VH-VL binders against o27280. Designs and how they scored, part 262

Target 1, 266 residues: o27280
Amino acid sequence: MDSMNVPEVLEIKRIVEESESVKTFIFSWDFRREVRPGQFVMVWDFRDEKPMSVSLIDPVRSEIGISIRRVGEFTDRVHGLSEGDLLGIRGPYGRGFELMGRDILLVGGGIGMAPLAALADEATARGMRVDALVAARTADELLFLDRLEAAGVNISTCTDDGSCGFKGFAHERLLTLEENHDMAAVCGPEPMMFQVMRILDERDVPAQLSLERYMKCAVGICGQCCLDDTGFRVCAEGPVFWSQELSRVREFGRYRRDPAGRRVPW
Short names: E, the ipSAE of ESMFold2; O, the ipSAE of OpenDDE; V2, 0.75 times the mean of E and O plus 0.25 times the DockQ between their complexes.

## First folded at step 11 (VH-VL)

Design U18 (framework fv_marstacimab)
Fold by ESMFold2-Fast, scan of step 11:
Structure U18 (fold): chain C 266 residues (1-266), chain A 119 residues (1-119), chain B 112 residues (1-112)
Amino acid sequence: as target 1 above (266 residues)
Amino acid sequence: EVQLLESGGGLVQPGGSLRLSCAASGFTFSSYYMSWVRQAPGKGLEWVSAISKSGGYTYYADSVKGRFTISRDNSKNTLYLQMNSLRAEDTAVYYCARVDDYYYGMDVWGQGTMVTVSS
Amino acid sequence: QSVLTQPPSVSGAPGQRVTISCTGSSSNIGADYDVHWYQQLPGTAPKLLIYGNSNRPSGVPDRFSGSKSGTSASLAITGLQAEDEADYYCQSYDRSLRGSWVFGGGTKLTVL
C-alpha cells in the first residue's frame, strides 16, 4: 500500500519567521520515505489542500521544512497556526532537481528561493561551489540569506527598488556576471525564469527550472498543470524541467492559465 | 553485480540507420547520467553523446549532432543510441558508460558492440 | 584530432617507473575540470584507473598514481609489471565545446 497518497497528520515542531509574509513550518520526518530538493508535498489544514515545495531537508535532525507565503485564505489560516498544532502532509511528489558537476548557479525570485534553499544545502554538502542570485522587490523580501551564508554560498542580491545589491531584475544582474557554471537551477515568477533561461541557453549552461504554477492535483493529469505545446503535466512530470524541455513550450514566459484553463498574458 | 551490455551493432550501408541498446543491471539506472563512447579500429576513444538522469538534457559531439539521438527508458533500465545518416567514419566499437555526476568521469563500461558502415 | 594531447607511446622494463602526460587547454584542464585515466588491455573494454585527478577505485594498486598542474595531468606507474602493457587514456570535460567529454589520443605502454 502506497502510504504517500494518504495524508499523515503531523505536529508543527517549529515555526521560523522568514519575513513578514513568509514562514517555514518544520516537521519530524521519517527519511525511509526519501525527499529530494525540488519535490513538493500536499499540505492539508482539514479544510483545503495545497501543494508546497520542501524548503528544508535535514536527515541529521530528522526534519523537513515547508515555506509558505501568505497570499490567500488557505495560507492566511496556516499562518495563524502555532507550534504544537496539526497539519496533514502527503507526498513527496514530483521530480526533484538533478545535480551535475562542481559548481552551480541558483537564481531565485521571492518564495522561489524555498526549493533552491534545500538544493543549496545538498549541493554544498556534496562539495559543490554554489553561487546564488537572490531577487525580490525590496530588501525585506529577500529570503534565506542567513541560511545560504551559513552554508558557504556566494550570494548576489537583486532588488527592484535597489534597497539591497543590484538595482533591477534578476536577468539584468545575470548579464553582468561573467562566470559560467556547470549547471543552473531557477525558481521564481515565470517571466523572470524565461529571461534567465534565455541567457543561460546562450551561454550553453544546462538549466533546471521549477514550475510551481497551477498545481492542483498531486498525482493526476490536472488540466491546470498541462503545458500547451508539449502536453507536460507539472504535478506528474514536473515541477522541475530542463531548459531543453521548456524551450519547446511556446507559452512558457508569455502566457499563464486561469482556473478555467484559458490563456492569460503575464 | 554492476553490468552494462550493448547490443544492436552490425553491418550497414552508408546513409543507413541503426539503433543501439545498452541494458543496465545491478544498480539504480535512473540515478546516473549515461554516455556513449566509440573507438574506430586501431584508433582512440571518442565521446559521442550523454544524457541526464531523467533524459531531459542531452549532449552530443559535433561530429554526430543532428544525426544521432540519445534516449533512455528508466522503466526498462535501457539506454539507446539512434544512429541515422551513417558514414564510413562512424565505423567503430560503441561502448555504453556510466557517468559520475560530480567528476564527469566514467566508472562502469560495457563490452562494446561493433558498428561497420560499408558498402 | 583529440582535444587532449598524450604521447603516442612510452616504454619501460619490469620494475621501472614511467609517466604518461596529458596536456589540455584553458577550456578544460585549465578551467579546473578533473582528469580521469582509463586502462585498456588488448581486446578489452576500457577500465577506470584514476578518477578526480588522483583517486584510485577499489582494486587499483597504489603503484598507479595521478597528478594535475595547470593545463596538464600525469599518470605515474611505478614497479612496472608485464600485465601493465596496455593503452592508457586521459579524459576531462570541456565547457567551450557546448559541454563535452574529451579524451586524449591514447598512449601505448610497452613493457620490455
Scores: ipSAE 0.736, ipTM 0.858, lowest interface PAE 1.3, mean pLDDT 88

Design U19 (framework fv_marstacimab)
Fold by ESMFold2-Fast, scan of step 11:
Structure U19 (fold): chain C 266 residues (1-266), chain A 119 residues (1-119), chain B 112 residues (1-112)
Amino acid sequence: as target 1 above (266 residues)
Amino acid sequence: EVQLLESGGGLVQPGGSLRLSCAASGFTFSSYYMSWVRQAPGKGLEWVSAISKSGGYTYYADSVKGRFTISRDNSKNTLYLQMNSLRAEDTAVYYCARIDDYYYGMDVWGQGTMVTVSS
Amino acid sequence: QSVLTQPPSVSGAPGQRVTISCTGSSSNIGADYDVHWYQQLPGTAPKLLIYGNSNRPSGVPDRFSGSKSGTSASLAITGLQAEDEADYYCQSYDRSLRGSWVFGGGTKLTVL
């Protein structure tokens, strides 16, 4: 798999401004290297390398898209790039989402809608009914609404500040939505995912959750992730985990680790 | 072309344990949900357990929950059923079956392996 | 009792039509989960006969057909032949009890 482990230098074909803080970078892609929703790539700006979820998978146009939120030095530099500029891409890595049944609920918070937008495309192409709950702090941070609507997705929104849709958190909005789904996929801030998972478990909906912090484990930083300081390990690599796997992890939704490995509450 | 082959059945005493295996060939095993279905002598089909493509989500019939554990090894193209605290009513032919993830149907079946729970 | 209800037996003469019913509830067939049918010849493993209510796998003759309405489904066999003598099972999915695959009790078809 040498071609997967060596960064390929690709030209930025197109840039889509998703919001003031989020851009999608689109590249030509050779689909002999299969990529599925929920997988990520390592993006290299020739100084630093960071994992980014694949947000667009388009075999018809032979394109992939990578959505990047501006949050620090690396992402600031990448946001400064233009069409025709070069980035190194290697991958894909990680387990993708599994699809099951006829109906799927997507619950996304902020940039967590990026991998879910790709999943929505696959689910609709398969003939599934897709309901999406799109959550953000404010209306201008809601992502992919036009793309989801164009795909025929049934959209519900919520914002913490009430600037669009339901005023409140994703899990509060979820309590008002229909229960009839064969599965769910969830991606966003870990406290949101924890609350959503609890509701879906009560409804007997199998859920898959994508955890950004475990993306590096999938590329060999840690072949089995230790998810708490007692030495409990996840046998399968992420970033996508089933709710049954995460329900056994005391760390999930309760604390994270800082760069020194210390527990920090959410 | 596509084949499932069960093994590991046999005679066991009540309260004992058995581990069943199902070897898959001729298809991409990791792309399918898998299932165990049993049939007691002269009786009908009863679903026992199912497992997601990655092995991260599992389903159990109430009659076996807490006693049986389904698992899979995608690197070996093999499905397993660990059967503990066996009872006489667990006596059956155990079939391995592949699940279609769109229709929830079982499109490929193995030949079955006989489990007899008796003293 | 099975979650899905089938008659225990049905019989017919060669060339006739027989129908095997499968009755479920609002948590399975009534919740729009598909019905699948399996044929089990004497001494053999079950084989998929109909999937997704009405679709035939390759190699299944068109004299076998499936249908679904409300909380029930039916398997119809036209032009009955001696080799059709077998047990027939319906199967669906039930979301209650954290999700389960559910079978009918089976129907023994006798060709007279």
Scores: ipSAE 0.725, ipTM 0.854, lowest interface PAE 1.4, mean pLDDT 88

Design U2 (framework fv_marstacimab; at its last look DockQ between E and O 0.86; V2 from the best seeds 0.79)
Fold by ESMFold2, look of step 13:
Structure U2 (fold): chain C 266 residues (1-266), chain A 119 residues (1-119), chain B 112 residues (1-112)
Amino acid sequence: as target 1 above (266 residues)
Amino acid sequence: EVQLLESGGGLVQPGGSLRLSCAASGFTFSSYYMSWVRQAPGKGLEWVSAISKSGGYTYYADSVKGRFTISRDNSKNTLYLQMNSLRAEDTAVYYCARLDDYYYGMDVWGQGTMVTVSS
Amino acid sequence: QSVLTQPPSVSGAPGQRVTISCTGSSSNIGDDYDVHWYQQLPGTAPKLLIYGNSNRPSGVPDRFSGSKSGTSASLAITGLQAEDEADYYCQSYDRSLRGSWVFGGGTKLTVL
């Protein structure tokens, strides 16, 4: 348990270019440290440390994959690395997704598809029927489509600009999809997740949603990932929450907090 | 050996409350959905409530919704049922059951605890 | 109001075969949800007898068998024995009831 708090320096085994802005970094992993879809790791580049979702969990090959979108200085530096270069990895941390039933809906926006791709692999391995609604701003940013298709996932796409699939937002496309799922898993921009959760709640579909908040310690000590009104710590009690848990959270879908703790609109 | 042991049943007046407990042993409690099932005297089985592995999602039969609360404490390997606003028709043996999250069946049952609601 | 319908009783002599039916709807058995069967011996808790329509847990003899067709399921017991005298319940999942586990009304088996 204390070893999870100190980064292990690991060699980048393979890099997969998922899009112009997203790369998956693959590492050897000793699965005596179990990893579940929806958990995260802290990635250390020897200057800074950021939480990243696990997108590939392969105990047979003893590999994990971490998908990283280029969004700033830290991720720019990591995107500049090559196979054989080193990164520090702490974790895994947090609560992963639970599965139930035979029919699951995945709703992912942008990089939010990363943990859902890992979940899709677990669900199909169990014999579940998996439908995925994959959303992005443009066709070029739709992630993991080939991987999901190879796994036998039934894919629906939507793009803000209409360049692929349904033109519009994920929740608008969701209204036109079949309502025959036992559960759903949702990850992406919080405004999207809020709208999707409302539709799923009306349909009485149990849903799990993966939240992002600012993190420093990742083990629940510093309080920086706390949700208003509940005291939930995203790094400890989440990042995956059930829709019933989030219905009691006033800030969900309305605002977020910056590193200084200030309320900021979405 | 996998076991479930219920407790907390008894005699209570209409409108009263009871809290049932179910102690689990012999398996990783936090890895399973759990359920309560009841059986009125001389009657059949009736599903009451179910709860997810983390405790974050709950299900209730319409007959108990708003009056009963299922919960769990994974650190104590214990399932709970808080029963409020009890009625005569809630009189039953209450069973704790382990729920299979793929098949939707109940593969492990406790021996039950009797709840009697009478004035 | 039982969602799944079972006959209230069946009987048979030792060595005979009996069948217990379980009839549901398109929102449970007919929506590809499995049927499970439970045996409740007098004075005891229910015990899983058949799961996933036709699978037997360890320790259940092969004279107990289950099947499912359309919106209905069936439990068959061959070579009846005195210890088979019990109540038998079918169970499934129903999505139209806001996600509910549903039982049949139960069948009392009498061994003559």
Scores: ipSAE 0.641, ipTM 0.851, lowest interface PAE 1.7, mean pLDDT 90
Fold by ESMFold2-Fast, scan of step 11:
Structure U2 (fold): chain C 266 residues (1-266), chain A 119 residues (1-119), chain B 112 residues (1-112)
Amino acid sequence: as target 1 above (266 residues)
Amino acid sequence: EVQLLESGGGLVQPGGSLRLSCAASGFTFSSYYMSWVRQAPGKGLEWVSAISKSGGYTYYADSVKGRFTISRDNSKNTLYLQMNSLRAEDTAVYYCARLDDYYYGMDVWGQGTMVTVSS
Amino acid sequence: QSVLTQPPSVSGAPGQRVTISCTGSSSNIGDDYDVHWYQQLPGTAPKLLIYGNSNRPSGVPDRFSGSKSGTSASLAITGLQAEDEADYYCQSYDRSLRGSWVFGGGTKLTVL
């Protein structure tokens, strides 16, 4: 009943440095409490609590991984921790990704590759062909390339500055890729996701999108599908939404809301 | 064991509406895509509609698009088909069927419920 | 009208082999989507007989087999028995039709 909403204090078993700004924290996990790709947990450093997507799900080793980008005070403190240190974890929360068909396109921007890396593992384990478009501002911000390659994923890269792969935006790269997919999963900045969704809709590819803005709702930034700051109440319908659901949300990819509720263009 | 039970069929006049239900038991309903398939008297099987595990993505045959709405309530293990603007050619036995998410096949079928559209 | 083409009827004598064809196009079977087969006994709901081109669900006798080549698939029934008299349907998927599950028109099998 309430056990999922009470933080469990877990020891950091292993830390993987994914980039200069991203680390994956690995914990032992009891899989009697199931976790699926696309779900998130609340991470508590005994001072603040923040939502983080699950980036590794390994029932064989009884481990989960949580990838955290350094962007502010909370994440700076967590990045200062070492193996053996403790964090509070509760969840999982939210809708996970759904799989259908034999092939899937993953489109990830920056830290948005974290939940997609977990999905790639599940998709490859069930025998799906996986194509991943990994996008970032610079080569140093591309995440999980070695892990995706080890899983047998077909990788395309895209950087804004051209430091690795295609020079340009994810949606521009997508226009040059084969369109033959049963479904797609997308996670990254909202303007990128909006442009990618439009292309996939034109191709009649069912797409699932994980809203990064949903995670920020926990601190009161988002006016839609917000999480409580307490972390004990969450939106059951997110963070993963189908393209059909998002097509009815006028502000998706077009504007956001500031703390005063005013519309601000992306 | 694993079963699907349809209900809500009946006689309705052209232009009318009807809502079908399908109660699922013996499996984790929320883990499967679901579908509706119909069969007119003496005719073959025709796929009507399908819905994703969460209910967030839906598929419709051209013949019913804009008139029928598929939905699900995972807390009640129930699949629905709301049928509006019914026509004589919608007369059929309506089956709910469980979709396999890898092969795009239908591995469990209900017994069917008869919908008759006539004056 | 059905997207997949089946003969409307086939017949055989007890103990013989019969084959039921299912012909699609490059947008469905030819696009490497699998073919599934359903058996419908008179007055009953369809039952999955073959899935994924050639796999049998538990409880289906090995005298039923499926195959796929190019844009077509076949259901073979060996050692034909009177109880096999039924309608048989093939089914595949077509992404070009905005994502559609497509059925064949059905084949009535008569055991002579």
Scores: ipSAE 0.772, ipTM 0.872, lowest interface PAE 1.1, mean pLDDT 88
Fold by OpenDDE, look of step 13:
Structure U2 (fold): chain C 266 residues (1-266), chain A 119 residues (1-119), chain B 112 residues (1-112)
Amino acid sequence: as target 1 above (266 residues)
Amino acid sequence: EVQLLESGGGLVQPGGSLRLSCAASGFTFSSYYMSWVRQAPGKGLEWVSAISKSGGYTYYADSVKGRFTISRDNSKNTLYLQMNSLRAEDTAVYYCARLDDYYYGMDVWGQGTMVTVSS
Amino acid sequence: QSVLTQPPSVSGAPGQRVTISCTGSSSNIGDDYDVHWYQQLPGTAPKLLIYGNSNRPSGVPDRFSGSKSGTSASLAITGLQAEDEADYYCQSYDRSLRGSWVFGGGTKLTVL
């Protein structure tokens, strides 16, 4: 199957309510089309199209899952759908996470845990020891805890309000953790990722970070998701970047481009 | 057949530069970390550099940091080692090696290419 | 100078058993990283002999075996043959300084 430009109309097989604002939509998937944690798909509701990370990869059930947070008009429409309804899916696109070693640290904030949950499944299936720092504003926004626990992941939680786990931000919690890992995977709010990356660099821990930018084509043509000064296209060279790559990206952790291409601060 | 083939070795003066290449075949190149290992005449093996699957992360031995640059072109199934500011102690056979991403071993080696740094 | 320490040479008669030791530290072998062994025949490139402490790649005779304990590893060769005369290197990993692959100094095995 061609994953370049033509959406495949798929039926929503199941919907999992992860939280009040997050749902996971599950689709049948032909695994002759390879998909990796960290990659994204373009979701088309026949009116608009948005990039979404793959949060579930299940070769046994021949299913993938896409976790979507309700944040705007598009996601409002999608959240109104039911099992049996149709969505257009094209992809997967982008560079996914790489795994190496025996120990991996996952640091996720909010919906950023979506691709990390998929990575956790792969890592644990491979026999790696997985530690996950799961961060959210409040306890009810912590995602995938039961799923991660069931997979054998060692979970540490962090909430802004202290309603669960460490009270504070992910990077603050990370500072209290002394153990180093073979590598880390990070996804969440960019300010969080920026701080986490700095700590990991100081600790000489190789890190991969998944960036979010406004994507239009998803195939590296339109340039809408280009990062300043480097020419990196988040949809093509990313969304997963190594810390060494991001060190060259001036805008990382500082600002982003809005749909109109204007620079806006985080 | 899985194979690595090094090229680019030769004679160079101190302070000079040389670029080594390693052509990979028989496997999915982009699925593996790659490494350079060198062996001075009559000496043991010394790891030089390594690179992630995508090429986004690189590793260097202290002895070559700041002078050598490892890179890869996955579309060409080729690994590179740019060597600048070469020194006499860099004289060695340079091997390209495939790294496994679980055990951290080197399961495939090239035949090596000789680099001689001499005035 | 090598991070991992090997005896510079070992010898044995055909049919005998020989062992080559590899001593590391808590920052590599002792940090739960596996030890690998390579055989380098005269004038040839190294070849993976043992991976993951004790696993043999396809084509490697069962006369070769590896083990790891604490901060040390050992390569054992039983039924020594003339063709076993070579240099042997142990290798592991050190995660310090963003990661480094480390080799032993090598052991020259002579078959008497």
Scores: ipSAE 0.880, ipTM 0.945, lowest interface PAE 0.6, mean pLDDT 95
ESMFold2 (binder alone), look of step 13: mean pLDDT 93; pTM 0.954

Design U20 (framework fv_marstacimab)
Fold by ESMFold2-Fast, scan of step 11:
Structure U20 (fold): chain C 266 residues (1-266), chain A 119 residues (1-119), chain B 112 residues (1-112)
Amino acid sequence: as target 1 above (266 residues)
Amino acid sequence: EVQLLESGGGLVQPGGSLRLSCAASGFTFSSYYMSWVRQAPGKGLEWVSAISKSGGYTYYADSVKGRFTISRDNSKNTLYLQMNSLRAEDTAVYYCARFDDYYYGMDVWGQGTMVTVSS
Amino acid sequence: QSVLTQPPSVSGAPGQRVTISCTGSSSNIGADYDVHWYQQLPGTAPKLLIYGNSNRPSGVPDRFSGSKSGTSASLAITGLQAEDEADYYCQSYDRSLRGSWVFGGGTKLTVL
């Protein structure tokens, strides 16, 4: 890990309500510690510390944003905070996304759109053409549509229940899209990412995928961060991996690990 | 001083193998995509292979696919090209070059290293 | 046919203008991929002359300029000088070749 490992206590400058279950917490940031899309920070509420992907990177305003979905006690407590309250932030950590080409595709599922929203900002600022496939279970769980539209991103949506856009899964929608891309970035539930990667591999599109499920520690000594076959550690070598790297990982898309390290099918 | 320096070229028989190296200095090597570009004697430039900043993705020209392997070691600021099953038509000066992405040109080139495949 | 096509040679007298064309297709220049130009003096490595269709790197004289229109690009050299005698290559990216960097065949410039 090549970032500062000392936690800083930062004031919540602004909170954006992204949905009923997702909030973006915005902090002033000293960009002497460079942050790239796809990297994560450790968020400390003075009881527990959890890894969170950076969803906003704004050097002009000297701000970063961290988007958090409410899924348990830690995230419930953080969602209860207000502007002016304090959180500990350590990082950034991990490999960020690499950009290449003229036309890029973003495929995000649920909260997985968070790191991709930051990537979309960078890609559009560089003059790239960006297509985003935004997937969720229902229309109210689609994230960052207004932000992506404001950035000039061409948006396609799909929902499991058909409440917005294509009715079905991200990979099913992707099969109906005929556009060629120089690169893709994918973040969301691992079964979705596996299916999307297979289609992109068949189309010879280089893809980068963000594996957030194993980010239990920032120091790379935790077994929860380890992938089968290659021994890749998400927090040390990820969370962003190229499709060529993940094609060698036997567990990717087939099973995950619970808090005890046991293999659990998707 | 921003510099790329190739080495490892030489005379090799058809079917043989050779490994080229490209040493980078004067810039942050890990911030750039890298390419190998070759030029046969008296001929034009031909792109051979490219590698992402992390080394996690590689590209190959159809003429070398399956025979050549590009790799990099960012801790040593070095790019490699492993060349197997060499053919007479692989005879060329091999240049390494850096670039940011597809639409930004190759702004720094090495001096080249000569590979001759002959019996 | 996705190959970038350049004339094999061009010539001019000192002080004149010469133009070197680079003709592509819908899968490369026509797909809005940028064109870059390289100068190669005899016995030397290529040097980036123009990047991103029309931009000059530091140290390149302003008498070199690039342009792009449709599926083609052009390198213009004004006030031609003896030291401009070299090979010139265009380069772009081709979508149809499974993602490949492509060079033109090269143009030998002779200063008469």
Scores: ipSAE 0.638, ipTM 0.825, lowest interface PAE 2.1, mean pLDDT 87

Design U21 (framework fv_marstacimab)
Fold by ESMFold2-Fast, scan of step 11:
Structure U21 (fold): chain C 266 residues (1-266), chain A 119 residues (1-119), chain B 112 residues (1-112)
Amino acid sequence: as target 1 above (266 residues)
Amino acid sequence: EVQLLESGGGLVQPGGSLRLSCAASGFTFSSYYMSWVRQAPGKGLEWVSAISKSGGYTYYADSVKGRFTISRDNSKNTLYLQMNSLRAEDTAVYYCARMDDYYYGMDVWGQGTMVTVSS
Amino acid sequence: QSVLTQPPSVSGAPGQRVTISCTGSSSNIGADYDVHWYQQLPGTAPKLLIYGNSNRPSGVPDRFSGSKSGTSASLAITGLQAEDEADYYCQSYDRSLRGSWVFGGGTKLTVL
């Protein structure tokens, strides 16, 4: 629909401070335009437009939420806004997460918990058992713990510095958890996701991973992610990909592109 | 009305190949996991393969892994099963079935297509 | 090989109650995966009879009921009728087999 490609100017209804660096911006939403966990919207501050994952989907209150971490000029400007201020929202775009079975593992790093929090809400509403491994650098950067607890999610935490839960990285904590799940969903820094995917593959757990850098491909900006090494197009729209799909992408977890387009190791 | 219609079966020599198709109608095909189930003459039901909604994840029974490939084309509402290196024991009626993503059950079945592998 | 065990046959007279068992293990029914039941009339495709242990699809008579306990499930048919003569299959999911949908060997119901 043309209306999905033109930004709607929406009023910020509420702002929730999730941490020192993360805020969730809540908007009224007409659910005749369907939104699913794992999809993203383009957020326009009337100067720049950036893709942001949807972190709250609440059809009862007719609201969506978008969680934004303060990391640069655009996000600094958006963080300076107040309730009642306006933002342009275009979308939703991209493939959402698929649900299968009766139990799911969520593995989130930092702001990567944002799309997984929306998925946790859908999974629990369907009666699925949800286990979440929430990872961050420090305890203060663990996100959505109260929301996940309120939803009945079984939570494990890890921090790089050991300030909360297991001291170490998400994949190291996952190795100490011996339970298999019907599926997993993973979102966070790409090196973390690669290590987690490797472990889930060894356990034969189907995994879906959300990759921010592929959000541009989903809106028609095609990059290196659209081809595999055999010359076949791996033209699944992002940002959510299955582990079997990502196993065909040579660069996943190994290389990124610098501003000149050169391959550089993570 | 919700319907699944299989095609592509026939007589084939051992070591040969066949591609089965399943045409779906009356529902949003892209919203469902799909599967193939077979039944040898006078025998019971045996699950063969399953595929995720997007087609990005696939499952195979040990008896067919490495020989069969499941795929789907959501734009054409069609499920496929590419069968290579066929053996006499692959002789069966092949059913496509729609899968429930919560219960792991099969709620809609096609009428089946017969595959005969004979020397 | 059947991971789920059913008796190969059961029989009953019209009006009687029959029960068909489905025995699994800790990796399937015992792991809390649901059991589904399918009816196959001679020369026809299977039809979903019971899903999620005990739920009936629209159009299935209440004479058919399902239950699950531990590693086993049962299909009960009350007020047995001639048209119930068919093969019955249980189905569940097994996580130990790299994620596999598993069927019982089937039970031939004869109405005497």
Scores: ipSAE 0.700, ipTM 0.849, lowest interface PAE 1.5, mean pLDDT 88

